# Designs tried in a protein design chat: VHH binders against c4kar8. Part 356

Target 1, 263 residues: c4kar8
Amino acid sequence: MAELSTPSPASPAPLDGGRGDELEKFTLRGARQILQLLQDLITHRGLITAHTGGGHSFMTAVLKVDEERGRVVLDPSPDPQANRRALAAPRLTCVTQLDGIRIQFPLVGLGEGQDKGRPALFAPLPAEMLRLQRREFYRLQVPLAHELSCLLKAEDLARKPVEVSARVIDIGAGGVAVVVPTGAAEFVIGGTLPACRLALPDGEPIELDLEVRNLNRQTQRNGTEQLRVGLRFAALPRAADTRIQRYIFKTERALNAKARGGL
Key: E = the ipSAE of ESMFold2; O = the ipSAE of OpenDDE; V2 = 0.75 times the mean of E and O plus 0.25 times the DockQ between their complexes.

## First folded at step 20 (VHH)

Design ng11 (framework vhh_7n9e_1; at its last look DockQ between E and O 0.62; V2 from the best seeds 0.52)
Fold by ESMFold2, look of step 20:
Structure ng11 (fold): chain B 263 residues (1-263), chain A 124 residues (1-124)
Amino acid sequence: as target 1 above (263 residues)
Amino acid sequence: DVQLVESGGGLVQAGGSLRLSCAASGFTFSSYAMYWGRQAPGKGREWVSGITSSGGSTAYASSVKGRFTISRDNAKNTLYLQMNNLKPEDTALYYCARQWPSFDEYLAEYMQHWGQGTQVTVSS
């Protein structure tokens, strides 16, 4: 079932999409399955992007499951404004990745309090979780050591052309996500950024056109705010596609080898 | 607090034109990218167009590019959609919004700010 947004008093219809039924096969609704998945996120210290609506999100983590009270306990932001937005939101949309599998779940009824004397956020256990176990949803989390960047050709607030070197935080077959300092440039979902340049370690930068798919003012774990921009590759030549796929494959293999060798 | 009020819809013949307006209040209009969406009978919500907060860049769905023009007047806190060469396929309730959900997310975002919508009906 697709989730409905909270309507205004005179709203004619919910504005959310109708894609929920095609995702039913990826939806977990069993209480034990949900508890196990949440425990797996805790065990792996998975970072979670919690979307609070209005184009805002913050980074969090599940600290524990409080089975006695039927609640999940979340790490609050050090930015009080991010916490206020989260508490005011009718629901959070939580997004993360576990072992290369994208995980999404809603939290409703968020409250604040303390856990062992430290500030914490609390919500009832989610009624459902999505575990999107398919390759097309995969995004490689780019290691910081790679310092992967993308030069974006955009406009600033004065409508002047600006070039912004944006750090690439994840990359997949169809696009990248980047972070940009707040105010460095303006973006609009659906907009096209022509002649951008993606810098990969294995050669000259790739010139490509990008389409803006997502925009979020994201509060980082240190409390600073950055603009997260989700970008899709538009009309990617096969040679460029091959270089991107090779980077993803080699990096995946290297990361998996490190994880295995640590056992 | 946030209010978005659409107007300018109506019944028109194919090939005709309409200009939609969206009056904004309760927030700093000039700080937000703005969007038009539509919902046709029996279909889900469809992104139509977007414009940056300064108005410097615009974007359009392929189905309307070249026929529709989004614009804004930040001094009047008003968003516009000029719709030319209208087709029966353009029949829908049209909404303005100050945010648009991720094109790639699978759970609906909440606390989205949408207007009540204005009906556009295009006869063959």
Scores: ipSAE 0.596, ipTM 0.868, lowest interface PAE 1.5, mean pLDDT 84
Fold by OpenDDE, look of step 20:
Structure ng11 (fold): chain B 263 residues (1-263), chain A 124 residues (1-124)
Amino acid sequence: as target 1 above (263 residues)
Amino acid sequence: DVQLVESGGGLVQAGGSLRLSCAASGFTFSSYAMYWGRQAPGKGREWVSGITSSGGSTAYASSVKGRFTISRDNAKNTLYLQMNNLKPEDTALYYCARQWPSFDEYLAEYMQHWGQGTQVTVSS
């Protein structure tokens, strides 16, 4: 009875050597560094988008780092289905920002349990954490008080043109991330949304073309599902670019001032 | 379990045409945008085309725009890629995907819903 050795799933081909080398410069692998960064996330109450695969994600936070047990404690989703997806996923990809720097790290071996009598998710400490310091990756988390919005020109399921007012959750030089109600419109990665309107606090909306770069179904803390859409500025007039940069700069400065106790 | 099975690949001469198919099962096909990608030897996965759940909107990589056409039949749970005017540089393993990870190069690895692929070889 010849044991048919199930061929080991071919390890994904290493990312092309050159890009991989650049990424390595931003990858933390030291245990102390990882622990410190996780602790910083806790201290700052950083919200984390946890990607479970299949275009699904949920909002979480690092609640605790257990150094003795070598594990991290995460806040579970209020959606049981999101938690099930997380537990079933071979890998959880966590994305967050700290001080304007994008942080990404994988978690594997998730389990559920209780921490001090409260439901929690547990995972071994990440083996690596990516800290992207490049300005090109900077995304400003838009304060809720600013109420930035983007009017998206899209199509619904019936291919009827629709306008969807989407809340802007983050903004950078290259694009925005927005949230829309599930089912409000259809999107495809690589698709173009023409003649959209980005509303900034300082004047008239900016008309621009947007390219869909990312789609994620996200479960909110209240249990509702939203679609997070990452959009690239496909055609941005120079004047618009200047306005966007100014907004980012002013907002960042204000946030930093507040963090320092100045406001 | 999500299953995607690609077919229709083969050897074709430059300037020729192929039509790829992807049979989908294990999920509500009509509820998802679908994508084609490809991987040439020694290169990473490349996004080729996408189509919305209803088929109302399509997108193409610049390298294939005007030559390739993505379509879908939701009643048959099948995704198609018509490839015309094929070039040697189109030689690759072509994959069907329910979810393309993103154009964010740092998030490319969390999406796992790919088929096994179908080989397309374009000879000069």
Scores: ipSAE 0.387, ipTM 0.772, lowest interface PAE 1.4, mean pLDDT 85
ESMFold2 (binder alone), look of step 20: mean pLDDT 82; pTM 0.827

Design ng12 (framework vhh_7n9e_1; at its last look DockQ between E and O 0.01; V2 from the best seeds 0.00; counts 0 for: pae O 13.8 > 2, placed apart)
Fold by OpenDDE, look of step 20:
Structure ng12 (fold): chain B 263 residues (1-263), chain A 124 residues (1-124)
Amino acid sequence: as target 1 above (263 residues)
Amino acid sequence: DVQLVESGGGLVQAGGSLRLSCAASGFTFSSYAMYWGRQAPGKGREWVSGITSSGGSTAYASSVKGRFTISRDNAKNTLYLQMNNLKPEDTALYYCARLWPSFDEYLAEYMQHWGQGTQVTVSS
């Protein structure tokens, strides 16, 4: 009975200094490309999750691209409160999929009005659109300054429950990688850590279940051994997903801006 | 399980024509917009064409507009791409894809929303 070694998910290559460059490969900034992509979204009636901040989102769609006016027309929410939040938000983060690719883009300067007698939301064309292939789970390397942490509920060698505060080193839509001191807890690949708490900079910790997917021992330059734990989100509430995606987007944008010498 | 199987690719001379087919199964084909994409050697995946669930609307990448025609037969659960006036730049692995209906489905690591593709090679 040949143990089908489930191919270990390829450890995301250490984001060497070129990570900014990697994200750039997936970022469209050309006006023509952006217009085309928006038109594609219209044609496919792609549903868009629009994030307004504070963990709030609503479903929308691109209804029209007005090239002459340089604006995009969105379907307003049936919820007036959602629309108010959208209009009040400094930025709308839009997330959708097209052709097996995740599309993410910001809209700023939202306004309300009418398009052909129907209520609509208007925004200037996005300056950039991010396209991420499904199979390329981009994991954001978390800046040290953000101090993301995850409280892990685990067990020690004696199977005694322990709580371990782990530093988050990378985060993606599917999970996080954390580092813990060696011996802080016992982890088993495939094991579930229930009711963990992921701390993001912009609000209350997110409670979630985590599945251990990978374990790697790492020796630091100072000779200290740490355990890198790859964790999958076993159950991620929609609101939590929204917050995570927002964080990733915001951070990626900031990193890119910095890489360009803008910060 | 969503299955998409592409066919009709091959070697063709510049200026020639091919018709690609995509057989869909495992979902209500008529309820979904469908796409053609392609991936050229050393390049990323690019969108080629899309068609709405009913077939009432179509769209094309600028690079193929006027040369390619997307169509569908919902009764046969089949998507088509007629490619005319092919160019060497059209050389790629062509694949059909279904739009992800929700954000949550995108997060599903094991969902397949495109086929294995069919190779199209256009010689000069």
Scores: ipSAE 0.000, ipTM 0.234, lowest interface PAE 13.8, mean pLDDT 81
Fold by ESMFold2, look of step 20:
Structure ng12 (fold): chain B 263 residues (1-263), chain A 124 residues (1-124)
Amino acid sequence: as target 1 above (263 residues)
Amino acid sequence: DVQLVESGGGLVQAGGSLRLSCAASGFTFSSYAMYWGRQAPGKGREWVSGITSSGGSTAYASSVKGRFTISRDNAKNTLYLQMNNLKPEDTALYYCARLWPSFDEYLAEYMQHWGQGTQVTVSS
């Protein structure tokens, strides 16, 4: 059918008035650099969040790079609706982390097919990739065993106050990302959640105000839908900041020691 | 196809008021959080305000908080922005949006808008 007009993403800028031109120095555009970074993602089996639009996303991985055809091969979702959204999207925005560095890249022209007899998604190699190697962009992936949670004070669909215990999936100097069951609460980008409680493994929970920065519905590998909420720390006291950075440091050290000791 | 049509802009003196409307079609409006953004000449795009799908919670940029009020009428598929005590720095093209896929710090770069926007000009 005839090509339909779709809007471009907003210019690269932060929500509050933008410094998007700074992203250029983190942007890889060379074909060799892009191929190597994609191969690194394959080698490390990096889990990728693929954003399909409309506030929806799914988890995937790069299975391989088909250099002869100039394509990247992605793992399809077990949820057929997520795959349909991905194939219908004008572009797929992929976000992941490699060795503590945030990686982001667009895929356009996504198609479906088979790879060695298995269902797969295909797209031309991305024309650019972001490799955000700055300390303020670092996010520690929180081990499941730590059971980090954040109690959110929000509203449900009926506009009633609710408290939602959300699992923390990553944490950095500037904020956290959490997951909640779909429908447990409503959030709006830019909204402030006052008096939330972040539970670290040691000590009393930290009371803090959080600002909603992103919202994505995400289908887990088991097919269950959840809401990923990106939250920024607002007015973080120095004592709270110190505890968070100590947690990150200790956890990184423990993860490094475990990797070494596993030899 | 998704369509958003903004209206209600115009020329107003500082201290005045305007009410913007955004008529939505081509999607289930009541299922989405909605946002207002603006772009002034020579500046980047700026998020202004947001509202949950139910209308139960709202958010505002610090530059407009206390002066602007976002609202929605899900029965009419319409989003509104009441702008009071307007200042010359509020001069911009205003547009309503859903967010494109959202992630972390760079969310404003992914605001989706399909309309032409509505011009608001505030004279000193």
Scores: ipSAE 0.012, ipTM 0.533, lowest interface PAE 8.1, mean pLDDT 79
ESMFold2 (binder alone), look of step 20: mean pLDDT 81; pTM 0.819

Design ng13 (framework vhh_7n9e_1; at its last look DockQ between E and O 0.53; V2 from the best seeds 0.66)
Fold by OpenDDE, look of step 20:
Structure ng13 (fold): chain B 263 residues (1-263), chain A 124 residues (1-124)
Amino acid sequence: as target 1 above (263 residues)
Amino acid sequence: DVQLVESGGGLVQAGGSLRLSCAASGFTFSSYAMYWGRQAPGKGREWVSGITSSGGSTAYASSVKGRFTISRDNAKNTLYLQMNNLKPEDTALYYCAREWPSFDEYLAEWMQHWGQGTQVTVSS
């Protein structure tokens, strides 16, 4: 009985056509570097999206780094089902951002327990952490006060055209991530949403075509599930690009000024 | 447990056609978008096509657009890929998937639900 070795899931080709070798320069493997980066995440109270597979994720945070035991402590989801998925997953993929740099890291060997009498998730320290410093990977976390929204033109479960106003949670040069109520519309990765409208604070909405790049059912800290949709700008006029870049720059500057105590 | 079983692959001459099937079980098939991917020898997995849960919307990679057609029968819990005008470059192991990773290379590793695949070989 030849054990059909399930072919190791080969990583998809890079979006930019770059060789997988290019990611190595952005990968941290040093123990000290990893520890420092995790500590920085703690210090900044960075929210982490933890992907459990199956299109599911939950919001967490690094609560503690236990260097002696070589483990990281995460905040569990308020949703028991999300925690079960996390524990059952062979790998947890954590995604966050620090100082405009996208950070990704895997956790394996997740377990549950208690930290100081509170429920917690535990995992061995990641063997590697990816810091994507390229501008194309930069995503600005949109301040809640900006109320940035995108009107999505999609179809509902009955295949009827629907318009869904989605809150924009992050924005970059290449696209946006939005959140929509579960069941508000149907999406498929690779699908195109034509004639959508991105509302920026500085003027008229930008009409643009969007391509669905990722879908995640996300459990919020309050236990509510929402759909996070990653969208790429499929056809962005130059004028729109300029406006988006300006918004990002202006917002980033304001956030940095605030962080420095200037506002 | 989620199960996906691909079938319909084989050897075909260039310009020929194949129809792949994917039998799904262990989950509410009609509630999920479904995808086809493929992996050519020595290459990574690539996205081929996707279809919404209702089947109302479809998407295709540029390389297969106009030649391939994704469809589904929710009553039969089956996903299909009609492949026409096949080319040698279409030679690959074809996978059915309930999830597709983000197009982010690093995030692709969390994907868990693939079938065993069905081999498609297109001869010149």
Scores: ipSAE 0.726, ipTM 0.914, lowest interface PAE 0.5, mean pLDDT 87
Fold by ESMFold2, look of step 20:
Structure ng13 (fold): chain B 263 residues (1-263), chain A 124 residues (1-124)
Amino acid sequence: as target 1 above (263 residues)
Amino acid sequence: DVQLVESGGGLVQAGGSLRLSCAASGFTFSSYAMYWGRQAPGKGREWVSGITSSGGSTAYASSVKGRFTISRDNAKNTLYLQMNNLKPEDTALYYCAREWPSFDEYLAEWMQHWGQGTQVTVSS
């Protein structure tokens, strides 16, 4: 009497090929290096995107490192559902940026508890962290004051054309990430959005074609959910590329001046 | 429990056609974009096609564009993949998924909601 088995849809599945050998040179495994990098994230108040799988993530931060207990302490979400997803996930993939360098690390064995009487999430220190110091990984975190937006030509839930003004949260040489309210429009990974318009502060909007590279329901620090859409520049004219690079450079220069005491 | 069950695979000669189905349950099917992926023996998973939750927009891998058509029937909670002009390189285990990992080459992301798959074998 054979028993039929069905794969569990909720079980973790291997991703399509690892990046392993190419990324090994960016991988930190020394305990002191890891502790220092985590402390740097705390000092700079680095905002972390914690991916819980299933197309969900939440925004968090490392509150402290407890070296004696071998643990990191994370800020829980105000949304209990985001916390439940995090606790149910076999691991968190944490992504952030420090001084223009992309930082990525896994946390496994996440648990909930209290830190000085306040709710907190705990995990063992990661055994490795990725510091991706290459220009192609750089993403400028767009200042809120710039109100940078991208007008997307998409469809709503009724298959009607809509134009959605999406806030740009980061921008790099190869694309942008934007956020939209959930339900404002529909997207599919691999889809193309022709003739979108990226509004830079110093000129007319740039018309460009975009390809959807990732979709993620992201719980913000205030507990609200937005759809994060990662978009690649599909057919970028040279003049548009120059204007984007100019914006990135000018904004970096202004932010660096403020950090050095210009404001 | 989220459940995705594929069917419609089989053995077919090059140039032939197959229609795959994916029956969904345990979630609000009409609220999610859906995807077909495939995995050839000894190879990694390959994104094949995607469709928005309403069915209004579709996307295809360049290797299948013009030959494959993704569709969905939200009233029946069913996703479809019509595969025409099949080639030997289309031989793979085909599965449907409720999400797809980022195309970001440097993320180690995982999938949670995907089916067991249905085998497609193209001879000649």
Scores: ipSAE 0.670, ipTM 0.890, lowest interface PAE 1.3, mean pLDDT 85
ESMFold2 (binder alone), look of step 20: mean pLDDT 80; pTM 0.802

Design ng14 (framework vhh_7n9e_1; at its last look DockQ between E and O 0.47; V2 from the best seeds 0.62)
Fold by ESMFold2, look of step 20:
Structure ng14 (fold): chain B 263 residues (1-263), chain A 124 residues (1-124)
Amino acid sequence: as target 1 above (263 residues)
Amino acid sequence: DVQLVESGGGLVQAGGSLRLSCAASGFTFSSYAMYWGRQAPGKGREWVSGITSSGGSTAYASSVKGRFTISRDNAKNTLYLQMNNLKPEDTALYYCAREWPSFDEYLAEFMQHWGQGTQVTVSS
């Protein structure tokens, strides 16, 4: 009783403001744990999506941790507007992955400065970090060499149908994330894109309807802006689901073998 | 800076209609998708509807589909919500927004571009 057929969207709770009991078991608050996790991100050269609010983000990385001053140092964007948004934001919500595990942390008090004569962004160390080790969060980062694409059937600014070939950047059991040039088409969260085609390496493209779940204007490390679109698969046939899961499994095994094959 | 001002709420009997307006300023209205949300007493924020920047495509929560119509007039920088066949469960503070957080329930995005809201109360 009380469950709806289609649940209404809900605003996510802030990491530090309205955190529920379910998130507590994923929350790191120990200073040593936080420092080690940040250092691991540096060592693995992890790319971080820093959300500045208003549907904007930019790609960055942790350059170093200044333990003496209790600060993290971030790579600024080459796009001055992305940096201005970051400095004006009351907080950054940073999202990344480490070994397939989703990492999130807030940064407050972001400032502009210099690190060894180069422009840099800095902030106090976060007081907490989420390490969300849940199977349902898993999204395979698609290797560039696979050149996975999804043909989106959308509309342009003149309300005319347009087909956009979008690069798939990650894929999971329930959906994909794609990037398109800003302005190539219009999207709205909650909207549907009928008759799209997901191209996997084996076999014919999968034809499916997609639902827009996330939209983010993302400034890349080279300063260009792309639109990141998170898309949910609607009503997949079993055969299509099997093909997607097989692709994920084979690709993950190949990546693991590559890591071991370095011996 | 960014301002969103809702109007058009009020008290209405079940089965009635209301038209909400949202006046936008401080940004290029025509370049953003826009959203309506609502919050009933003691409940979380609920996504109601969205519309693309040109107005070419719309989306609705299942609870309002067929009864509510979102629209926009980019020349007037105004977003609208036509609400027909209102029900008591539609009672809420309605607000417009320039952004909507993703359905990713664990990504805690800061939602900063929304209005103060207009109250809609539907009596039995």
Scores: ipSAE 0.593, ipTM 0.871, lowest interface PAE 1.6, mean pLDDT 84
Fold by OpenDDE, look of step 20:
Structure ng14 (fold): chain B 263 residues (1-263), chain A 124 residues (1-124)
Amino acid sequence: as target 1 above (263 residues)
Amino acid sequence: DVQLVESGGGLVQAGGSLRLSCAASGFTFSSYAMYWGRQAPGKGREWVSGITSSGGSTAYASSVKGRFTISRDNAKNTLYLQMNNLKPEDTALYYCAREWPSFDEYLAEFMQHWGQGTQVTVSS
């Protein structure tokens, strides 16, 4: 009776072999470097999107690094279901940004407990952290005060055309991330949203086509679920590109000035 | 548990047609966008097509646009891929998926809830 070794689910082949090598250049594996980066996240109160799989994520933060125990302490979701998903997931993928640099790291072996009498999630320290220092990956976190929005042209569940005003949470040269109420519209990765309108503070809205690049159901700290939609600029006029770049630059400069105590 | 079972693959000559099916169970099928992907020998997983939960909107990779048609029957919990004018380069293991990690090359880790796939071989 030959035990048919169930072929181990083939690890998703790294995209083009060349890209894997490039990614290695941005991967931190040193214990000291990892600890420092985690500490920096704590210091800056960096919000982390923790992906649990199935298109679900929740907002968390690194609360503490326990070097003695070799573990990281995370802020649990206010949604018990999100925490259950996190605990059930074989791997948690954490995504954040520090100083405009995207940081990504996996956590394995998540557990729940208490830290100083408060509920917390625990995981062993990540074995690696990805720090993407490329300009192309830069995403400006849009200040809440700017009230940046994007009018999305989409369809609802009844296939009726709808316009959804979505808050822009981050913006880069290549696209935006927005949040929409759950159920406000239907999206599909790879889908195109034509004739959308991006509202910048400095003038008339920019009309542009958007491509859906990612979808995440996100539980907010208040327990409310929202849909985060990553959108690529599918067709961006040169003038619009210039305006977007100007906005990013201006905003970044202002944020940096504020961080330095200048404002 | 989420289950996806692909079928309909096989050997076909160039210019031929196949219709793939994916039977879904273990979740509310009508509440999720669904996707087809494929993996050719020696290559990574490639996005092929997507469809919204209602079936109102569809998306296609440039390589298959105009040749492939994604559809769904929510009453039957089944996803379909009609493949016409098949080419040797379409040879791959085709997967049905409830989630696609993203087109962000650095977020490829979210590949969950894929079926075992169905083999499509297109001979010249």
Scores: ipSAE 0.739, ipTM 0.921, lowest interface PAE 0.5, mean pLDDT 87
ESMFold2 (binder alone), look of step 20: mean pLDDT 81; pTM 0.815

